# VHH binders against q68dx3r342to642: the designs that were tried, part 28

Target 1, 301 residues: q68dx3r342to642
Amino acid sequence: RDLCVVLLNGQHLEVKCDVESTVGAVFNAVTSFANLEELTYFGLAYMKSKEFFFLDSETRLCKIAPEGWREQPQKTSMNTFTLFLRIKFFVSHYGLLQHSLTRHQFYLQLRKDILEERLYCNEEILLQLGVLALQAEFGNYPKEQVESKPYFHVEDYIPASLIERMTALRVQVEVSEMHRLSSALWGEDAELKFLRVTQQLPEYGVLVHQVFSEKRRPEEEMALGICAKGVIVYEVKNNSRIAMLRFQWRETGKISTYQKKFTITSSVTGKKHTFVTDSAKTSKYLLDLCSAQHGFNAQMG
Key: E = the ipSAE of ESMFold2; O = the ipSAE of OpenDDE; V2 = 0.75 times the mean of E and O plus 0.25 times the DockQ between their complexes.

## First folded at step 15 (VHH; framework vhh_gocatamig_d2)

Design k02 (at its last look DockQ between E and O 0.90; V2 from the best seeds 0.83)
Fold by ESMFold2, look of step 15:
Structure k02 (fold): chain B 301 residues (1-301), chain A 123 residues (1-123)
Amino acid sequence: as target 1 above (301 residues)
Amino acid sequence: EVQLVESGGGLVQPGGSLTLSCAASGFTFSDYRLAWYRQAPGKKRELVAYITSGGSTVYMDSVKGRFTISRDNAKNSVYLQMNSLRAEDTAVYYCAKETGYDVETGKYYFDYWGQGTLVTVSS
């Protein structure tokens, strides 16, 4: 059997596996190929509705594969099984990462999350991050640049929504000017500065999932952000999310599920906060993600 | 409505074996941890073993190597194979379903229980 694993550098790996193979077996093969040594931060995920869902290492591939993958009487594009190597646990400071390749993976994912608008920040920071990514790839502004010829594609460094707001021409000019005025940085040094900036963002390391209000009819969209620090409750409106409530782990008592419902109880007030998910499986996943993130936080403490 | 029905208890001699079964309904069985607890006369309920959705198991020290927890997701059932039984294993055994995660203890907790099945180990 064949499955595709997408790496953070954009490579697509074809992985051959047994009918009885587990997620853990695939993870080990992929991380060995990528020469990753600090494995505890990474996981394999599948994508559903633009959200990544991490898989347990003990899970058998046949339980999560698309229909027809198990039988494979012939390979078709409709039976493609794709997983993603992603960072599940985000350190508070890149200095905690011992291997340069691990820091590079953090950079790659954070850059992709910025470009794909999974990680939000203001316009000024988006431009700054774009310039840092440009410096990481090309170094300093080309001194022989004349006649204002573009040396980069804006869409590779700046999210589409900002390009639409500012226009591609204005983005090109402003990023070029910021690049021209920037200090000398190259390769890993620029990547580390990118990491330093993103580590300060409120949504750094936050894994965001759609949920709905229990009492404000199911159509009102909300989101839960789950991270090493705790849980963030968002209201979602006009494709924008606003943090409404935060639960640090020390302020959190019990987290429970019942069918499609996910409930978090404040240990300070005793109040219960209940959210509706698209399935019982999603509710259980969010519970397990909270458990995992809380465990990660305790190990860093 | 979560329902858990234990069976298989009875009287057995020391050194003997017994298999407990628990039939579950009212939830997606394969997604949750299942546990066996026991309560001896005059003692508090204690965790005997649990099994994750993926099949990983944890046992209390006194039963390691003697008891085996397993699950059959097709039959929505969890089992406890008890070998080399001792008088101290005498208790009412309860099947339990994961309710949630307790951040204060760092452990999953189980608030859905059946009525239990009595195991008596006596010569």
Scores: ipSAE 0.747, ipTM 0.868, lowest interface PAE 0.5, mean pLDDT 88
Fold by OpenDDE, look of step 15:
Structure k02 (fold): chain B 301 residues (1-301), chain A 123 residues (1-123)
Amino acid sequence: as target 1 above (301 residues)
Amino acid sequence: EVQLVESGGGLVQPGGSLTLSCAASGFTFSDYRLAWYRQAPGKKRELVAYITSGGSTVYMDSVKGRFTISRDNAKNSVYLQMNSLRAEDTAVYYCAKETGYDVETGKYYFDYWGQGTLVTVSS
């Protein structure tokens, strides 16, 4: 059987596997191919409804594979099985990363997250990050360029929503000018600056998943953010997330699931906070993600 | 509704063997950790062993080398093979389903139980 794994650099890797193969086996194959180090930070995920769900290493692929994948490995495009290599655990500071390649992977992940608006950022910082990315990938402003031909595509560096608000032409002019005026920072140094800036963002390292209130009020869209520091409850309005509650691990007693329900019990107040997910599978996933993030935090502490 | 039904308990002589079974229903069996607990007369219920969804096993020191926990996802069943049984192994044995994660202890915990099956080890 064939499995496609999308790497952080955008490369699509075809992996040969059998029906008994595990996520771990695929992960090892992919990371070996990419010569990745510090594997503890990485994970394989599948995408569902624009969200990424990390997979357990022990999980058999046949359990998560699309219908027909087992029976018809490559007869039709309908049976394409795609996984994504992603950063699962985010360090608080890039200085904790030991390998340049790992730092680069973090850079790639965060660029994607910013560009695809999974990680919120204000307009000023978005432009700054765009320029840093240009510095990282192009180096200095190209002086010999023809003015009529842009040396980059704005959609590769600036989120679509900002482009829509500012217009593509304005973004092109402003970002180009910023790049022209930027200091002699390029390559790896520019990537590190990018990491530094993104690591200061409120949602850095937060894995966000849509949930619903137990009362199922249609007007209330909610999301849970799970990260190394704990769980954040967001209210979602007009494509913005407002942090309503924060459960640091030290303030969290138990996390439990029942069918579609996900419950956090405060160790401080004893109060139970219940959220509803779209499935028992999702609630269980959130539980396991919490466990994993908590464990990661404990190791880094 | 989650249901766990234990079976296989009985009277056995010291040094004997017994296999307990637990049939599970009401949840996606393959997604959860399962455990065996036991409660001796006048004692608190204690963990004996658990098995992850991926098949990794953990045993309490008192049963290491003697007991084996296993699962069959196709049958929605978890088993406890008990060898070299001792008098101190006498207890009601309970099958348990994973309930959640205790952040303070950093461990998954179990609070869904069956009715239990009695194991008596006596001459």
Scores: ipSAE 0.881, ipTM 0.942, lowest interface PAE 0.4, mean pLDDT 93
ESMFold2 (binder alone), look of step 15: mean pLDDT 81; pTM 0.796

Design k03 (at its last look DockQ between E and O 0.92; V2 from the best seeds 0.84)
Fold by OpenDDE, look of step 15:
Structure k03 (fold): chain B 301 residues (1-301), chain A 123 residues (1-123)
Amino acid sequence: as target 1 above (301 residues)
Amino acid sequence: EVQLVESGGGLVQPGGSLTLSCAASGFTFDDYRLAWYRQAPGKKRELVAYITSGGKTVYMDSVKGRFTISRDNAKNSVYLQMNSLRAEDTAVYYCAKETGYDVETGTYYFDYWGQGTLVTVSS
């Protein structure tokens, strides 16, 4: 059988596997291919409703494979099985990473998250990050540049929503000018600056998943953010996330699931906070993600 | 609704063997950890062993080397093979399903139980 794994650099890797192959086996193949180090930070995920769900290494592929993949792996393109290599655990500072390649992977991840607006950022910082990315990938402003021909595509460096608000031409001019005026920072140094800036963002390292209130108020859209520091409850309004509650691990007693319900119990107040997911599978995933993030935090502490 | 039904308990002589079974329903079996607990007369219920969804096993010290926990996902069943049974192994044995994660202890905990099955080890 064949599956496709999308790497952080955008490369699509075709991986040969058996019906009984595990996620771990695929992960090892992919990371070996990419010569990745510090594998503890990485994970394989599948995409559902524009969200990424990390997979357990022990999970058999046949359990998560699309219909028909097992029976007819090469018969039709309709049975394409795609996984994504992603950063699962985010360090608080890039200085904790030991390998340059690992830092580069973090850079790639965060660029994607910013560009695809999974990680919120204000307009000023978005432009700054765009310029840093240009510095990282192109080096200094090209002096021989013909002004009439852009040397980059704005959609590769600036989120679509900002382009829509500012217009492509204005973004092109502004970002180009910022790049021209930028310091002699390029390559790896520019990537490190990018990491430094993104690591200061409120949602850095936060994995966000949509949930619903137990009271099922249609007017209230909610999300849970799970990270190394704990769980954040967001209210979602007008495409923005507002942090309403924060459960640091030290303030969290138990996390439990029942069918579609996900419950956090405060160790301080004893109060239970219940959220509803779209499936028992999702609630269980959130539980395991919490466990994993908590464990990571404990190891880094 | 989650249901766990234990079976296989009985009277056995010291040094004997017994296999307990637990049939599970009402949840996606292969997504959860399963455990065996036991409660001896006048004592608190205690963990005996648990098995992860991926098949990793953990045993309490008192049963290490003697008991084996296993699962069959196709049958939605978890088993406890008990060898070299001792008088102190006499207890009601309970099958348990994973309930959640205790952040304070950093461990998964179990709160769904079956009715239990009695194991008596006696001469």
Scores: ipSAE 0.877, ipTM 0.939, lowest interface PAE 0.4, mean pLDDT 93
Fold by ESMFold2, look of step 15:
Structure k03 (fold): chain B 301 residues (1-301), chain A 123 residues (1-123)
Amino acid sequence: as target 1 above (301 residues)
Amino acid sequence: EVQLVESGGGLVQPGGSLTLSCAASGFTFDDYRLAWYRQAPGKKRELVAYITSGGKTVYMDSVKGRFTISRDNAKNSVYLQMNSLRAEDTAVYYCAKETGYDVETGTYYFDYWGQGTLVTVSS
């Protein structure tokens, strides 16, 4: 049996495994292949509805695989089994990462999250990050650059929504000019500055998941952002999320689940905040994610 | 509706053995931690052991090496094998299901309880 693991550098790795293989076995194989040593920040996730859900190491692949994968590995109509190597735990400062390869993985994921608009920031910062990514790959502005001859594709560095607002031509000109005026910076040095900028963003390290108001109204689409510092409650309107509440771990008492419901209780006020998820499994996942992020925060402190 | 039904309690001599069982329903059994608690007359409830969905176990010091918690996900059941029983083990034993995570203690907590099964260890 086989499955596909998508790496942060864009590589699709085909992994052969037994029907009784665990997520942990695949994780070890993939991280060994990628020569990663600082493994505690990473996990394997599956994608559902454009959201990543991390898997526990002990989970057997057959319990999460598409129908037919376990029983009939060579039959037709088998769904593709794809997992993603992702960063689950985001350090507060890249200096806590001991290996350059680890910092490179953080850079790759944050860059991809910016481009895919999973991590939001303002236009000025988006342009700055685009230039830093350009510098990471090309270094300084080309000495022999002839005006009007682009040396990069804007869509590789700037999110589509900004390109639509400014036009591709304006983005090309602005990024090129910023690159020309930038100091000498390339490779890892540019990636480190990229990390420095992104780690200051409000949504840095925030794992966002869709939830709903307890009243079951479609107009009340919401999201929970779970990170090392705590939980953020968002209201979602017109594909834009706005932070409504923030719970630092010290302000959080108990987190509980009941069927599709997920509840956070304030330790300061005793007030309960309840959200509805699409399934009991999602509610349990969010609780476990909070536990994991809280545990990570304690280790960093 | 979460339901936990304990069985297997009874009278046993010191040094003897018993196996407690708990049948669970009303939730996705495989996904949650299960625990055994006990309460002796006049004493507060105390955690005896718990087992994670992945099978990792934790025991209180006084029962470590003598008690074994296990689960059978196919039968939605959790068990407590009690060996080398002592008079101090006399209590009502309760099966419990994970309710949530207590951020203040950094631990999972259990508020769903069965009715209990009495274990009496007497000379």
Scores: ipSAE 0.747, ipTM 0.862, lowest interface PAE 0.5, mean pLDDT 88
ESMFold2 (binder alone), look of step 15: mean pLDDT 81; pTM 0.794

Design k04 (at its last look DockQ between E and O 0.92; V2 from the best seeds 0.84)
Fold by ESMFold2, look of step 15:
Structure k04 (fold): chain B 301 residues (1-301), chain A 123 residues (1-123)
Amino acid sequence: as target 1 above (301 residues)
Amino acid sequence: EVQLVESGGGLVQPGGSLTLSCAASGFTFSDYRLAWYRQAPGKKRELVAYITSGGSTYYMDSVKGRFTISRDNAKNSVYLQMNSLRAEDTAVYYCAKETGYDVETGTYYFDYWGQGTLVTVSS
């Protein structure tokens, strides 16, 4: 049986596995193929409604595979079973990453998350990050390039929402001029600066999932951001999220689930905060993600 | 409604073996940790073992190597195989279901309980 694993460099890797294979077996094969050695930051995830959900190593593939995957063995399957190699745990500083290949994977995911608007920043930072990505790929501004002739596709470096606001022509001109005037950064040095900039963003390393208010109108969408520092509660309006509450781990007592409900109890006030998810499975996942992120925070000190 | 029903308790001699079973209903069994606790006469209830949804296990020190927890997700059941039983293992054994995560202790906690099954180890 075949499944597809999407790597952060854009490569689609076909993995042949037994019907009784686990997520862990696939993870080991994929990370070995990619020559990754600092494995604790990574996981395999599936995508549901634009959100990534990480899988436990012991989970059997048949429990998560789409209908018919067990019954349609092929070298290249039409039954789409796709997983993603993603960063689950984000270090506070890129200097904690010992291998350049690991830092490159962080860069690739953060760049993709910026472009796909999973990670927000203002216009000035978006342009800066676009230029840094250009420098990582091309180095200095091309000597033979005429000012008005594009050497890159704006959509590969700048998120669509900014392109809509500025127009593609203005983005092309502005990014090209910033690239021309930038210092002589190239390759890994540009990627490290990209990492340094993104590490300072408020939502760096925050894994965001849709939830709903238990005590509010049915039309009020919310989100939970789960990260090494704790849990962030967002109100979501017009595809924009605004942080409303923060629970640092030291301020958090117990986290519980019941059916579709997810509850955080503040250890400071004793108050319970309950959110509704789309399923009992999602509620359980968020609980486990909190446990994992809390454990990661403890080992980072 | 979460329901947990233990069975398999009884009288055994020291060095003997016994298998406890717990049938569960009212929740998606395969998604949650299950645990066995015990309470000996005059003592507080203590965690014996738990098993994650994926099959990873934990055991208290005094039962390691003697007890094995397992689960059968198709039957919504969790088991405790108890070997090399000792008089100190005499207790009422309770099956329990995960409720949540206690950030203060860094551990999962269990508030849903069965009625218990008595294990007596004596000659």
Scores: ipSAE 0.746, ipTM 0.864, lowest interface PAE 0.5, mean pLDDT 88
Fold by OpenDDE, look of step 15:
Structure k04 (fold): chain B 301 residues (1-301), chain A 123 residues (1-123)
Amino acid sequence: as target 1 above (301 residues)
Amino acid sequence: EVQLVESGGGLVQPGGSLTLSCAASGFTFSDYRLAWYRQAPGKKRELVAYITSGGSTYYMDSVKGRFTISRDNAKNSVYLQMNSLRAEDTAVYYCAKETGYDVETGTYYFDYWGQGTLVTVSS
């Protein structure tokens, strides 16, 4: 059987596997291919409803494979099985990463998250990050460039929503000027600056998943953010996330699931906070993600 | 509704063997950790063994090398093979389903239980 793994650099890797192959086996194949180090930070995920769900290394592929993948060894468009290599655990500072390639992977992840608006930041920072990315990938402003021909595509560096608000031409001019005026920072140094800036963002390292209130108020859209520091409850309004509650691990007693319900119990107040997910599978995933993030935090502490 | 039904308990002589079974329903069996607990008369219930969804196992020290926990996802069943049984193994054995994660202890905990099955080891 074949599956496709999308790497952080955008490369699509075809992986040969058996029906009984595990996620771990695929992960090892992919990371070996990419010569990745510090594998503890990475994970394989599948995409559902524009969200990424990390897979356990012990999970058999046949359990998560699309219908027909098991029965039909031949490649068909209908049976495409795609996984994504992603950063699962985010360090608080890039200085904790030991390998330059690992830092580069973090850079790639965060660029994607910013560009695809999974990680929120204000307009000023978005432009700054765009310029840093240009510095990282192109180096200094190209002086020999014909002004009438853009040397980059704005959609590769600036989120679509900002382009829509500012217009492509304005973004092109503004970002180009910023790049022209930027300091002699390029390559790896520019990537590190990018990491530094993104690591200061409130949602850095937060994995966000949609949930619903137990009271099922249609007017209230909610989300849970799970990260190394704990769980964040967001209210979602007008495509923005507002942090309503924060459960640091030290303030969290138990996390439990029952069918579609996900419950956090405060160790301080004893109060239970229950959220509803779209499935028992999702609630269980959130539980396991919390466990994993908590464990990571404990190791880094 | 989550249901766990234990079976296989009985009277056995010291040194004997017994296999306990637990049939589970009401949840996606393959996604959860399963455990065996036991409670001897006048004692607290204690964790004997658990098995993760991926097949990793844990045993309490006193049963290591003697007991084996296993699962069959196709049958929604978890088993406890008990060999070299001792008098101190006498207890009601309970099958348990994973309930959640205790952040303070950093461990998964179990509070869904079956009715239990009695194991008596006696000459």
Scores: ipSAE 0.875, ipTM 0.939, lowest interface PAE 0.4, mean pLDDT 93
ESMFold2 (binder alone), look of step 15: mean pLDDT 81; pTM 0.792

Design k05 (at its last look DockQ between E and O 0.91; V2 from the best seeds 0.83)
Fold by ESMFold2, look of step 15:
Structure k05 (fold): chain B 301 residues (1-301), chain A 123 residues (1-123)
Amino acid sequence: as target 1 above (301 residues)
Amino acid sequence: EVQLVESGGGLVQPGGSLTLSCAASGFTFSDYRLAWYRQAPGKKRELVAYITSGGSTVYMDSVKGRFTISRDNAKNSVYLQMNSLRAEDTAVYYCAKETGYDVSTGKYYFDYWGQGTLVTVSS
C-alpha cells in the first residue's frame, strides 16, 4: 500500500508500507529520506478542517487511513492517504538547533505558515519576511533588473490577505525596493535572520486549534493555542483571533477532559475554564498535546 | 457513564500469584491510560501501575519485576499479573481511568475507579 507524505519543501513523497505499518515506520523512512538527524522536534500529522493533528509513533496506519485504503491497491484520488511532516516542538532560539538542515526545516515551515496565514504578524513584518525569503533564494537584487519586469511572483513571498489590501502592484514595488536596498544576504544567512524575526512573534511555536465556548450566549468561535510556554485562549471574530487569556505552565494546575469538553484549571485563581470540541478524540488530543508541550518546555529549561 | 469492574482477588500464600482483571465501559477504552491503585487497611490509596494507550507501562518501585500491567483493547479490559506476592501487598485493588494531566506533577491523574477487589496475602 501507498501513502503520500508532504515534506516542508513542498515535495510529495510516496511511501510504500504494509497495512499493519505504524506511523513510526513512516516517520523513520521520511526523515531518513530528508537526511534529518534532530528528530525530536518533528512529527507526522494529518490535516482536518485546516488544522494539523499529530500522530503517535505507535499508531497503526490502518486506524487512521481513509475508507477503502486497505482494500484497494489501485491508486484512486478518493482513497488518497496523505500525511504531513511538520514541526511539533519549537525551540526558543534557533541556536539550540545543532544542524543547519534542522534550522532549514524550521525556516521552511515558518515561511509556509506565514504565507498560509497560520502565523499572523503586522504588515511591516510581513514585508520584511518576504524580502528575507527572497534573499534566501536569490541573494542580492538582480544586477540586470529591467524596470517594471518582476523577477518573482508576489504570492510566493507575501500572504494573499496583504496582497489584497495593498494590490499586487504595490506589493511588487515595495518588496523590490526593499530588496534593492537590503544588505547582502544569501541562503542560510537570510534564513537565520528570517528565524530571528519570527521567533519574536507572539504566535511563534503556537499550535492553534478551534474550540467553542461552553456557554452559548452567543455562539462564540474560540481557539486554543498550545505551545512550549503554555496555553493561550483566543476569541475568533471574522477569521481574526485575539488573545483573551494566557496560562503559563506555572499558572496551570490540572487539565482534564470529559466527552467533548476540555477544561483548564488555573493554579493561581483555582478557576476552571471549559471549552467544547468537535469530539472526545479532539479533547483527548488537546490534553495530550498540552502534556507533550509541557514536557518539551521542561527539557528546554 | 464510566464503569470499571474489578475481579480476580482472593487469598494467597506468600510467594504466590494472582491475576486481577478490570472490565471497562462508558468511554473509548483504547484512547485512555488505565491504572491500578491499592489501599491497604488503615493506609492511603496509592498508585501501583499504569499503562498508556500505546502499551507503555510505569510501576511503583516496590512492585517492579513482580507485577505486570497489560491491556486488551478488543475486550475493553486491563489486567494486573501479580507474582511473588508478599504480606505488604495485602490491599483492596482498584482499576482506574485517566481523568487528565496535572501540570504541577507532570503526570496524568486518575479519578474514576470501581468498587475494588480484595487481595489477601497470608499463611
Scores: ipSAE 0.735, ipTM 0.860, lowest interface PAE 0.5, mean pLDDT 88
Fold by OpenDDE, look of step 15:
Structure k05 (fold): chain B 301 residues (1-301), chain A 123 residues (1-123)
Amino acid sequence: as target 1 above (301 residues)
Amino acid sequence: EVQLVESGGGLVQPGGSLTLSCAASGFTFSDYRLAWYRQAPGKKRELVAYITSGGSTVYMDSVKGRFTISRDNAKNSVYLQMNSLRAEDTAVYYCAKETGYDVSTGKYYFDYWGQGTLVTVSS
C-alpha cells in the first residue's frame, strides 16, 4: 500500500507500507529518507478539521487509514492516505538543538504555523518574520531585479488575513522596503533570528485543540493549548484566543477522560475542570498529549 | 458504561498455573491501557501488571517471570497467565481500565475495576 507523507519542506513522500505497518515504521522510513536527527522532537500526524493529531508509534496504519485503503488494488484519489511530519515537542530555545538540520526543521514548522495562523502574533511581528524569511531564503535584497516584477509572492510570507487588511500591494511595498533596509543577515543566521523571535511568542510550542465547556453554553467556543509547560484554557472569539486559565504541570494533579469529557484537576485548589470534545478518541488523545508533553518537559529539566 | 468482568479464578496448588480473563465493554478497548490488580486479605490493593494499547507490558517485581499479561483487541479481552503460583499470590484479582494520567507521579492510573475473581493458592 501507498502512504503519502508531507514533509516540513513541503515535499510529498510516497512510502510503501503493509496493512500491518505501524506509524513508527513509517516514521523511521521518512526520517531516514530526510536524514533527520534528534528524532525525539518529531512526530507523524493526521489532519482533521484543520487540526493536527499526532499518532503513537505503535499504532497500526490500518486503524487510522481511510476507508478502502486496505483493500486498494490501485492508486485512487479517493483512498489517499496522507500523514504529516511535524514538530511535536518544542524546545524553549533553539540553542538546545544540536543539529543545523533540526533547527532548519523548526524554522520550517514555525514558518508554516505563522503563515497558516496557527501561531498568533501581531502585525508588526508578522512583517518582521516575513522579512526574516526573505533574508533566509533570498539573502540580501536583490538590487538587480526589475522594479516592475516582485521578487516574491506576499502570500508565501505574510498571512492571508493581514494581506486582506493591508492589501497585497501595500504588503509587497512595505515588506520589500523592510528587506532592502535590513541588515546583512541571511541564510542560517536569518533562520536563527526567526526562531528567536517566534520563541518569544505567547503561543510558541502550544498545540491548540477545540473544546467546549461543560458548564457554559454549548455555542461558546473554547480551546485547550497543550505544551511543555502545561495546559492553557482559551476562550475563542472572533478568531482570537484569550487565555483564561493556565495549568502548569506543577499545579496539575490528575488528568482524566470519560467518553467525550476531558478533565483537569488542580493540585492547588482541588477543583476539577471538565471540557467536552467531539469524541472519546479526541479526549483520549488530549490526555496522551498531556502525558507526552509532561514527559518531555521532565526530560528537558 | 464501562464494564469489566473477570473470570478464571479458583483453587490451585502451589506451583500450579491459572489463566485469568477479563471481558471489557463500554469503551474502545484498543485505545486504552489495561491492568491487573490484586488484593490479598488484610492488604491493600496492588498493581500486578499492565499492558499498553500498543502491547507493551509492565510487571511488578514479585510476579516477573511468572505472570504474563496479554490482550486480544478483537475480543475486547485482557488476560493474566499465572505460572509457578505461590501461597502469597492468593488474592482477589481485579481487571482495570485506564482512567487518566497522574501528573504528580508521571504515571497513568486505573480507577475502573471489575468485581474481581478469587485466586487461592493452597496445598
Scores: ipSAE 0.886, ipTM 0.944, lowest interface PAE 0.4, mean pLDDT 93
ESMFold2 (binder alone), look of step 15: mean pLDDT 80; pTM 0.785

